# VH-VL binders against Indole-3-glycerol phosphate synthase (trpC): the designs that were tried, part 10

Target 1, 261 residues: Indole-3-glycerol phosphate synthase (trpC), of Aeropyrum pernix (q9y8t7)
Amino acid sequence: MRDSFLQKAIASAKDRTSLLEEIAGNCSPKPGRPSLSSSIREWVYRVGGAVIAEYKRCSPSAGAISTLDPVSYVQATRDASAAYSVLTEPNWFCGSIELIPYFARYKPVLAKDFIVSETQIRIAACMGASAALLIMEALTPRELQELAAAASRYGVEVLVETPDASHAVEASRLAPGSIIGVNSRDLKTLRVDYEAMLREVSKAREQLPGEVILVAESGIDSPDKALKAFKAGAQAILVGTAFMKNPQLREKILAELLQIP
Key: E = the ipSAE of ESMFold2; O = the ipSAE of OpenDDE; V2 = 0.75 times the mean of E and O plus 0.25 times the DockQ between their complexes.

## First folded at step 1 (VH-VL)

Design z9 (framework fv_zagotenemab)
Fold by ESMFold2-Fast, scan of step 1:
Structure z9 (fold): chain C 261 residues (1-261), chain A 123 residues (1-123), chain B 112 residues (1-112)
Amino acid sequence: as target 1 above (261 residues)
Amino acid sequence: EVQLVQSGAEVKKPGESLKISCKGSGYSFTSYWIEWVRQMPGKGLEWMGEIYPGDSDTKYEKNFKGQVTISADKSISTAYLQWSSLKASDTAMYYCARWDYGSEPYYYAMDYWGQGTLVTVSS
Amino acid sequence: EIVLTQSPGTLSLSPGERATLSCRSSQSLVHSNQNTYLHWYQQKPGQAPRLLIYKVSNRFSGIPDRFSGSGSGTDFTLTISRLEPEDFAVYYCSQSTHVPYTFGGGTKVEIK
């Protein structure tokens, strides 16, 4: 086997954990953090779906995505967003843990990183994060359970990212009460595939208990694609690059959401 | 557009040192591995090793470890292949190539290649 | 290390004919994640190699549909359905399931 991007990202995250522990010491989770799941449920009740808006300055696949600063991004997105996904990974996504406090003033924050340690979760909570991303493909079942339990101790909700419906079901069993995300790919091209994601979301919705929040995370770059994801059974969608690059997409998604009974 | 541009042909004597380059453009240089591949005259392709420019992590095929040094300067988006003392048996075409991967599953293959640097070592 | 054996070493054909190139691996190329990382590269005289097919059967961007890949486990095939003049080249299979990455010895497709 070779060193994949995921393996390099995990190794980097482990190294960053030691530095974070030294700097942050015994910090305590910030009180009064709003619930990510409650915000999603409120938006679903009011308009039929929720948007998690992702602040992402760069990525390996896209390079530099946008020069939009956090203040401008919040101004452009807060009225249509149930939550913010904030990249804290610095090496490939140009993220920073210091971004969390600003976004947390307005909406629940999902800390998006390659999370491999309890320390990353604790420090995200200290900065004001309401939830943390756990990538199922990056963790063993034992690691997933241990990190989910650690999150619970700090009052941090978990969004488990999965590639398909079978993993979504397993993740929900291993981490009860977690939010479940589906980020799928085409088996022929192995690229993120919107149609594959729709199929897997639909299958997962059929198998998961109705109270489990399901998030669609692949290829949503238009209002019609957002609506189809909600109709497939997702309660929320995660929108990153498209939302950063297209302010008109934000307005169009809001208009479509307001029409959902 | 993604491009890898390699340095020009070299003619050297045995025992001389050499450093050839591979400059990436049109993508995030620090986010992809750079592969080095050798092709001896009239022969096939041989993987030599790789470097991740973001942290300078390197891997070598066992027959090249200690024979060459792979390095990178991320400030100028350039990877290097270096010999301290050339041998006639180092005469070959040397290619650099980008290894495509990402947080989203991709090819896991050498998607873009440099034009090659011909190294001739003769007395 | 994984040894990739290509056959035939040379294939002499005319334009319009079908070319079938074989690549056999000394060990299974199925990764623990169930993907198979077997790729095909084309090298024309005086040029750098070019990615044709990745992960057994997927055409890289811009590659004509006359090129197709198939196979599983240890036995893989590259097919060129109707040779065009520009297709006369050396073709290499390569694996990236296991480190070190390895290449086959190449199959030269030449004009009869």
Scores: ipSAE 0.000, ipTM 0.405, lowest interface PAE 17.6, mean pLDDT 85

## First folded at step 2 (VH-VL; from a6 with heavy chain Y104W; framework fv_acasunlimab)

Design a6w (at its last look DockQ between E and O 0.01; V2 from the best seeds 0.00; counts 0 for: pae E 15.6 > 2, placed apart)
Fold by ESMFold2, look of step 2:
Structure a6w (fold): chain C 261 residues (1-261), chain A 122 residues (1-122), chain B 108 residues (1-108)
Amino acid sequence: as target 1 above (261 residues)
Amino acid sequence: EVQLLEPGGGLVQPGGSLRLSCEASGFTFSDYAMSWVRQAPGKGLEWVSGISWSGGSTFYADSVRGRFTISRDSSKNTLFLQMSSLRAEDTAVYYCAKDIYGDWEGYYFDYWGQGTLVTVSS
Amino acid sequence: SYVLTQPPSVSVAPGQTARITCGGNNIGSKSVHWYQQKPGQAPVLVVYYDSDRPSGLPERFSGSNSGNTATLTISRVEAGDEADYYCQVWDSSSDHYVFGGGTKLTVL
């Protein structure tokens, strides 16, 4: 019974779903979308870790983060990123579903929004997204299972964002084959706790099969923090605000990875 | 140890201007939202204004909107409040207050400065 | 805009339990935070997100929030607990922080 940001975002997403269906009709997912998981595994094999570069113009806590346009962002990040995470939520993140095609021509795209209906997943795939975000704290277990099944029917991979290791294990059970994210932000308190996130990644890695892809999210703003997340057991990191402020930071993180034989 | 130091209060005539500052230490200033909260003599706490960690969003109570401007300087670890068109009812102790770090706006203040008195009288 | 209502005073004998209420329309849908202020001092956070305590605060400070009422509970009240107590929320419709009017706790 909280007037939390997450609950406002979920309510907004439900309202937006009716408009999305009306505007987009029964579009079909684009053919030939690349696999997010395959790209991550290839980068892990080649250099020991993968970077998902997030394009995020605004956030609730910061407001406007950057005026950097998509073309300039891609130029700074494309050659060394495994994938893009593209915010499509318009009200607090200044995103749009129509941003997806600009990124999808270069790399697999994770559509990042508060997903509450299969319509959102289908339309993201129509625009070229390879994967969609499901937020475990925003969904009941049944809703998570149903949306993951819908994503599979549209040929869309799922990243399930979870707050800790116990939820990561449950998410892997509820949505087999999904990519599992561990978020350093506590959605109730809004605090970022990078060290807690590292501990939970390590715990999740110990309890999950090695083939399950773990993604460390939020709070990664330096090469040292990136390397520690990979060492804790993440195969990929997701970096947003730091890359919007310094797009070349991605290349610095890659340089550190190449120094680990 | 988090510390917030507010030099810069004082006596001002009605209609005048004053700029408050709050110098921060003991945390990474650029990671956190900040606010000003005031307390008139013998009265309760009243939130005045807030600013996001990047400075990209600013917020104002209705009683001060259009007269006060909040800003921050990350190179100096300093929060500012520019007060203009001051009135007798603006007389108060002004506190700077630290909010939490994150992509979502924080909703409470975990550390407060000692406050600085602003007196508006003729 | 959004209003929080607190009783102006509460008196409690040492060793007893004080309950300070914070009323608001559907306040149970909001996160409530509490501050203690002693005379001549800055406020200090004592409860956040309805019921969480900052590190170093004793367990005798606790909170709850449901329906139209949030409550700060101080068990085994000590003379040092004598202070003003404020509740606070964020109101997303106005983008304002809102404080209650404050409650003076007197320890007899």
Scores: ipSAE 0.006, ipTM 0.510, lowest interface PAE 11.1, mean pLDDT 86
Fold by OpenDDE, look of step 2:
Structure a6w (fold): chain C 261 residues (1-261), chain A 122 residues (1-122), chain B 108 residues (1-108)
Amino acid sequence: as target 1 above (261 residues)
Amino acid sequence: EVQLLEPGGGLVQPGGSLRLSCEASGFTFSDYAMSWVRQAPGKGLEWVSGISWSGGSTFYADSVRGRFTISRDSSKNTLFLQMSSLRAEDTAVYYCAKDIYGDWEGYYFDYWGQGTLVTVSS
Amino acid sequence: SYVLTQPPSVSVAPGQTARITCGGNNIGSKSVHWYQQKPGQAPVLVVYYDSDRPSGLPERFSGSNSGNTATLTISRVEAGDEADYYCQVWDSSSDHYVFGGGTKLTVL
């Protein structure tokens, strides 16, 4: 049977469990991690929107997206981001769980990986992550619930990535208190439709309780697109490749937000 | 239905210039990166140039860098390739190709134009 | 620069299975895409992200990618499958699209 990228990624994640245990299996979650949700809410209050800056060194296209190291990345307009999203998947994204502690010194960190086990969440927490990504399409409803519960036990918030408004609503029910992300990416085809994302964000915002934080996760590579996402109802945007290529884009987005009356 | 129409090909002398255009329809042009890919007679496919959705980022093959300029006009749903200092080895069918953006960064072309022949000859 | 290597030609009898390989350093870590080009026509996407098929393409077309080799598999080959096939990746290090040299599939 044909394996999608997601399936490959999940399989890889499962295989990495032993390695993760070797790295941090005996760790305990660190207390006092800053809250991702609180940071987002603060930025929403202050400037009308939050930016989650993603550090992603590689992609399935292989090779470095940017040679920008973590230090340089953080130094580049860190004050324009509410949080960091850190790729920890090593095979396609050249990520590492060991990146989390560094970024966590500065801002809440979203551990971004194909999380399929409690171990991954625990280790992320130990490393100082404030939140962990759960991809709805990678998990059964039960798995999602279980992992969300586990995250809660470790004091880790959850960002549930969903493909559309319907799933966003479902995710909010399955994982109460979670941050909801809308990614218009088809996890089977990996296609991204920015316009579709905007529509789904709007729909999701209409259906979700007001206290639910909604994140737009895909296709944002300009201040204009960022603003549109906020206008669509997202409280936060997650931007990866665009920031890796041009970290100063964060400042540009912030500048635009500040101009909104 | 996605359509990519590529007028502008033709015969040009070495050292000359030529501007190709690609008219896009059937999709939101401004949402997608676009590329030019060429194929010399009897040869394989060679990527020439790409441009981001906004036009803010442009990419070039080493073989054409400094000589070719890719651009786009969103108001006209048109992609352009300005070619200068043309060489015999630039002779090829030039295809306009629609990029697919995936946030996992595996870029590919889901639609191609029929191509336009550019012949560089004295 | 990243290089993709394809055999120049593959021959297969009708009804049999054709396998076209695309070699590249650690290509398994990349997303590989495949295009079919028939004589006098533009390329057509037949497989993307290693193994996904565009809508409308027969299930006979499949792909895999691991290690240093990606493979396009065409089962139950038909005369109409005779074409040139190209693998392609995006090289983020150089910001280049990279194509293989192409493989001519001949249906005997």
Scores: ipSAE 0.026, ipTM 0.634, lowest interface PAE 5.2, mean pLDDT 90
ESMFold2 (binder alone), look of step 2: mean pLDDT 91; pTM 0.940
ESMFold2, look of step 4: ipSAE 0.000; ipTM 0.414
ESMFold2 (binder alone), look of step 4: mean pLDDT 92; pTM 0.948
OpenDDE, look of step 4: ipSAE 0.008; ipTM 0.530

## First folded at step 4 (VH-VL)

Design a6k (from a6w with heavy chain D31S S54R S57Y; framework fv_acasunlimab; at its last look DockQ between E and O 0.09; V2 from the best seeds 0.00; counts 0 for: pae E 16.9 > 2, placed apart)
Fold by OpenDDE, look of step 4:
Structure a6k (fold): chain C 261 residues (1-261), chain A 122 residues (1-122), chain B 108 residues (1-108)
Amino acid sequence: as target 1 above (261 residues)
Amino acid sequence: EVQLLEPGGGLVQPGGSLRLSCEASGFTFSSYAMSWVRQAPGKGLEWVSGISWRGGYTFYADSVRGRFTISRDSSKNTLFLQMSSLRAEDTAVYYCAKDIYGDWEGYYFDYWGQGTLVTVSS
Amino acid sequence: SYVLTQPPSVSVAPGQTARITCGGNNIGSKSVHWYQQKPGQAPVLVVYYDSDRPSGLPERFSGSNSGNTATLTISRVEAGDEADYYCQVWDSSSDHYVFGGGTKLTVL
């Protein structure tokens, strides 16, 4: 049986971990990194929602997404974004850990990779990341707990990516204080179901404590879809491909938020 | 023109309760966070409480937490501050203030009401 | 809790430049805003985001922020500038608006 994409990604991440160990041993996490959760709460307070702008050059499904460089991306998005999500996975997403310091100059950075080791979290912290992604479907409950604890030791917040509301609730229990994300993308098939995501966000918001930050992570490519995600109960949305293709979309989303009765 | 009108101030006994209101006009009320800021006689400005655009988030100064409740009614463009267990030190002019969206950690107030005096005295 | 420190008073002669400081730990990493309050009136925003000026405010009003000190500068001070001035930040660590203690500007 052919390995799923997720399995391949995990295997690759494990391999990369060994390469990073030497670097991790010689680095120290940067102090004074801004908080992702604080930034999200600020934007929710101000305008009712936060946008996490994702810098993603490639994806398994789309291949090369955009040639937009980091400088141009920041120029187009920084004034209306709460944070940056930076893909650091090199094989399928054309990412690099070296991108983190640049984006970290401007906003809290979520380091996005298939994180399976403490080493990866340490490196992200050393590079200036405020938060790290943990994919629930890629980890056992114990691994999730251990990595979340490791992140805490390095002063890194955690966004736990979950497939549905039930897992979101579980994640919040396994990793207290974490940001919870709902991703409608099937990591096996890479299919996205936006409507399913909305339903799960709504269900999750109903069940999660009010202080838990809920993030809608997939399928948002219009102001309308963004608005619906916020209405469903998400405090933040993560927008990747759509922003890479059209960074000005963020301004349109903001404009829409400001008109909500 | 943005206007913030603050009726509801007055004299109240210690331990008593009072509800302030702030009627907003001249902007899309439901799109902006709002706050209460107070100023004791002859003293400086002190932030009291804030509420997000849809009321989903509320914030309170430590000095009033558990005693004051901020709320809003979008249908009436009105901000409220329910004060309970009032103390002499709560005596102040209370201002409602309009927040504004901005960049990183950029919270500020671009418009203020004229304020209403609350006096807590036996 | 985050604390902003202002001098209680500053005096300046007409036509001179007044500088009002606002001290805070690493305040340069925050956005500082300034309000003017005349006796018996509500505060009015005079500087926001360290150095931006609201429309209608004279160019005489400017701001800067670096290190541990933000500064409101009022050039060519006029009698009408006599007021209390407050600096303000948002503290994300405590989720509080924080005001300085205020500075009374006296025009001699």
Scores: ipSAE 0.013, ipTM 0.534, lowest interface PAE 8.1, mean pLDDT 90
Fold by ESMFold2, look of step 4:
Structure a6k (fold): chain C 261 residues (1-261), chain A 122 residues (1-122), chain B 108 residues (1-108)
Amino acid sequence: as target 1 above (261 residues)
Amino acid sequence: EVQLLEPGGGLVQPGGSLRLSCEASGFTFSSYAMSWVRQAPGKGLEWVSGISWRGGYTFYADSVRGRFTISRDSSKNTLFLQMSSLRAEDTAVYYCAKDIYGDWEGYYFDYWGQGTLVTVSS
Amino acid sequence: SYVLTQPPSVSVAPGQTARITCGGNNIGSKSVHWYQQKPGQAPVLVVYYDSDRPSGLPERFSGSNSGNTATLTISRVEAGDEADYYCQVWDSSSDHYVFGGGTKLTVL
């Protein structure tokens, strides 16, 4: 039977990690990296929601999304963004670890990849990342705990991407203090289901302590969808493809938030 | 080429009013926060007021709160400062400045206008 | 009511290194930005985020920030560097920009 995309991405990440260890083996995390969670909380306090703008030039489902360069993307998005999510996976997402510095000088950066080793976390922090993505479906519970502990030792925050509310609750227990993402996209089939994501965000919000930051991660391509995600209980949204195609979408989202009394 | 031009300014009596404008070019005005910063003769820089990129949030130094109103018009690429109840201590060169929200605590001014003098004197 | 403290004046001989300090309570947890202002001119950004330099500015300008002190360093000082220098932070607790009082750099 055919392996899922996730299985292929994990195998590729393991191969890439071995090479990274050879090339950049002993770097230290960059000092002065800003906090992702603090930025999210400040935006929630000031305007009722936070936007994580994702730089993603390709994806397995959409193929090439945009040729917009990092500098142009930052100029179009930084004023209204709490943080950046930067794809570093090169084979399917057209990313690179070397993209991180272009974003990190301006905002907290979430390094987004299929992270399977401490080395990936350390090197992302060497490049200036404030946080690293851990995909719950890619890791055993023990691996998740070990990678979250490693991130803590490097001063790197963790966003744990989960498929539903029950996994979100489990992730919060396995990796206390982490930011929890609910992703509407099935990593095995790459199907996006925004309505399911909304339901699972709402369920997760009800079951998680209020201090746990929830991020709605996929399928948000309009101000209405963004507002519904915030109303469902997300403190932040993560928007990729829609921002790459229409950077002005974030101003429209904030305009809707500002109209609510 | 980013440019900020502050026409206006002038001599005003104490208690009077004056509206400053700042015309912006060379960047997408509606994507950036803006501020006014002033400098009294022979003194240092003093931040006066700021406005978010959509105009939904305005900020004021304590010395001007309640007397000054910042606003913007994205259709004209123009920042405004409505000053009222002017006092002698408001005498200064007023600069408009382009803010950057570079992180949640890294706000700074990457471009400044050349400034316009406001003199409050009888 | 966050306060930044700068020395009023610093004097340096041409070719030497000038160091201008900016003191603030736990300023190392903030991002510090620096501006140069020559007489009769508008301020110009010369360092941002503690240590970054705007595109096209000379590498002689650098900065650091830790603890309670940020420092602007100008190496190989030239007569053209004679100006007032201001540090600045954003204070998120008050939603205020804060400038230091300024430091006059004199090149002797």
Scores: ipSAE 0.000, ipTM 0.415, lowest interface PAE 16.9, mean pLDDT 84
ESMFold2 (binder alone), look of step 4: mean pLDDT 92; pTM 0.947

Design a6l (from a6w with heavy chain D31N, light chain S31Y S93Y; framework fv_acasunlimab; at its last look DockQ between E and O 0.01; V2 from the best seeds 0.00; counts 0 for: pae E 12.8 > 2, placed apart)
Fold by ESMFold2, look of step 4:
Structure a6l (fold): chain C 261 residues (1-261), chain A 122 residues (1-122), chain B 108 residues (1-108)
Amino acid sequence: as target 1 above (261 residues)
Amino acid sequence: EVQLLEPGGGLVQPGGSLRLSCEASGFTFSNYAMSWVRQAPGKGLEWVSGISWSGGSTFYADSVRGRFTISRDSSKNTLFLQMSSLRAEDTAVYYCAKDIYGDWEGYYFDYWGQGTLVTVSS
Amino acid sequence: SYVLTQPPSVSVAPGQTARITCGGNNIGSKYVHWYQQKPGQAPVLVVYYDSDRPSGLPERFSGSNSGNTATLTISRVEAGDEADYYCQVWDSYSDHYVFGGGTKLTVL
């Protein structure tokens, strides 16, 4: 699932947009949606770091990851999570926009999909999402700017996912005020590379203004790796597959966060 | 040209030990997970052990846990399997296999070595 | 632990279509990969992600995966296709690779 997978995912997202417009109508974003950035900053102030717990039932690499239902997942994770990242992409991640309300009633929700249109952002907000993912590698600079502007009009924050520190700096210029994620992958294998991610987070922290929220994404499967990401300069970590696959890891990471003054 | 070369093998007594090696070339060894897969005479393929790109995570089939140790040396582009407490049922051709990916989330093997025969017999 | 079941053998005439099955509980939720192994040789990948072919493999090799069964299909079978064929998945609950028992394809 290399470059061809991203192309397939983008094409699928464009096709899904035409169907989404049928159900979008004149819906408006739900009132009272909590701020993702404010929640992250509160957790950083209180304990030195924030956890974004990702709900992901499938992945392109593994297929089915877990059958854990969203209610049970929330019950296990809400007390130590600053926010939820909810996969809404149906074909490879087994997600749906209909999952958003299960999470949004408790915490800010990042709608995670291959977002290529304003319609996807608006409908995610209608379902209660506080933020939307924009993948820098899937968008031209102009498209990134346009989608970020659209998100702002709907009162939706943006997390821009970037592969390295130089792209993180460029993303902060193209989409001012956005949350910046670092998700380093080996371009040939498409697997996340925790050690590369850690280095790029550190580089990005040095180059980005202090007020920019930096999120370390992927490869975080232990409390030690989580703490190292925070020490490297991330304000938040995004943990998905590890929480879905390993209930004991989930408990250990969350318990450590609850113990930090 | 990706190559995986497994010198070694041979006859070992029950209860004995043997270390297999697999020398990699033609790709950036330190980017990929690696596995050992074995095949007993006349039998099918059995996954034995795997290791993440960095060596930070190791995994073992139940049949070998506690007796075999997988390791890697990125400076030598070499994968190892230290086998101990060998039994007759460990008799097999042992293949070195390259994962398509680096972290241990499991995918498939795009390249295999030629295999090395290990015979456990008196 | 997750189990993959393959028929021990399949026989087909030259020019016919061979179908080799790989059974597993809810295997359709997993990606299935297939390897060909000729006597005295290492396995060679012939299908990955259920239905994708490695570079250079003829299009007469194809795969599918749905429900509880994955299938490797070899159309217009040739004598050179005579080999053992293994299906393989990743079991995300045990973090183990799992191989099927293998199917010997005989061309007669």
Scores: ipSAE 0.005, ipTM 0.469, lowest interface PAE 12.8, mean pLDDT 85
Fold by OpenDDE, look of step 4:
Structure a6l (fold): chain C 261 residues (1-261), chain A 122 residues (1-122), chain B 108 residues (1-108)
Amino acid sequence: as target 1 above (261 residues)
Amino acid sequence: EVQLLEPGGGLVQPGGSLRLSCEASGFTFSNYAMSWVRQAPGKGLEWVSGISWSGGSTFYADSVRGRFTISRDSSKNTLFLQMSSLRAEDTAVYYCAKDIYGDWEGYYFDYWGQGTLVTVSS
Amino acid sequence: SYVLTQPPSVSVAPGQTARITCGGNNIGSKYVHWYQQKPGQAPVLVVYYDSDRPSGLPERFSGSNSGNTATLTISRVEAGDEADYYCQVWDSYSDHYVFGGGTKLTVL
């Protein structure tokens, strides 16, 4: 039986962890990392919603997405983004941990990888990440708790990616203080269901405490879809492929947000 | 406009204690690390202590470690420096500074307070 | 501990170019930042990330960094440029902000 993509990704991450242990042991925390949650809250206050701009060069489904370099990407997105999400997974996303410092110059950075070890979180922190992604479907509840705790020790916030509202609620309990993301992408098939995401975001918002930041992840490729996500109850949206192909989309989203009283 | 106001300086005896405060405004205080930098009379700048945005991480110069404690209150947008076991060599103008996040090896201060004078003398 | 070395003083005539150096072991691998401090005032950032300039500062101020030396360059120096200038880095080994000793720029 062939392993699912998620299983392969996890296996790869575990392998990479062993190679990074020495590096992690020699790095130290950085003092100047901004808060992702604070940045999101600021944007929500200012304009009603926050955009996390994701830098993703490749994906398993699309292959190479764009040749847009980090400099050009930042130039196009910086003024209208609350934070950057940076793919660091090297095999399928063409990411690198070394990208984090560059983006961290400008915005809080969410380090996105298949994080399965404390080592990965430590390194992300050392590189200047403000937050790290934990994928609920990739972790046991205990592992999630442990990694969230580790992140806290390094001054790293956690965004827990969840598939639906019920998991979102569970995640908020397992990892108190974490940012909760709802991802409509099936990690096994990589299929995206935007409408399902909206429903789950709405459901999650009804059940989660008000202080919990809710993020709509993936599937957003238009201002209309962005606004609907905010209306559904998301404080922030994470936009990847669409921004890689059209970084100016963020400005359009912002323009629409500004029209909402 | 970013403002950093530093009340609390003054004269203190050697071995004494003093608490400095820095009130921040004009930016999201809880979003940024903060530092204290001091300058002895006629001397250069010396970094003293830093604190992460969350307060979860603190950093100290070797010269003050164990004697000084940096803290912050996000509800008041205020940075603190508790100084104890003060020495004559601690006499300086103390500046609070807003850290700015940066890439690898690239952290710096984009805004400074006007400073408050601390004099340690018998 | 990491050490930054600056000349104690630099003198330049008005209209000329001042260059203030900051030496450090492999400083080119670090980002260097510069602060201007006028008498009785707080420091002000004038260059960051080796060569970036804060908004509002004149183009006369520039920076470079390579090898073991970073340099702050002030072209067409004016009387108002007379100040102390400090270079600064973050040292990840010691977890310290490190300042140079400062350079007094005198405009003749």
Scores: ipSAE 0.019, ipTM 0.529, lowest interface PAE 7.6, mean pLDDT 91
ESMFold2 (binder alone), look of step 4: mean pLDDT 91; pTM 0.944

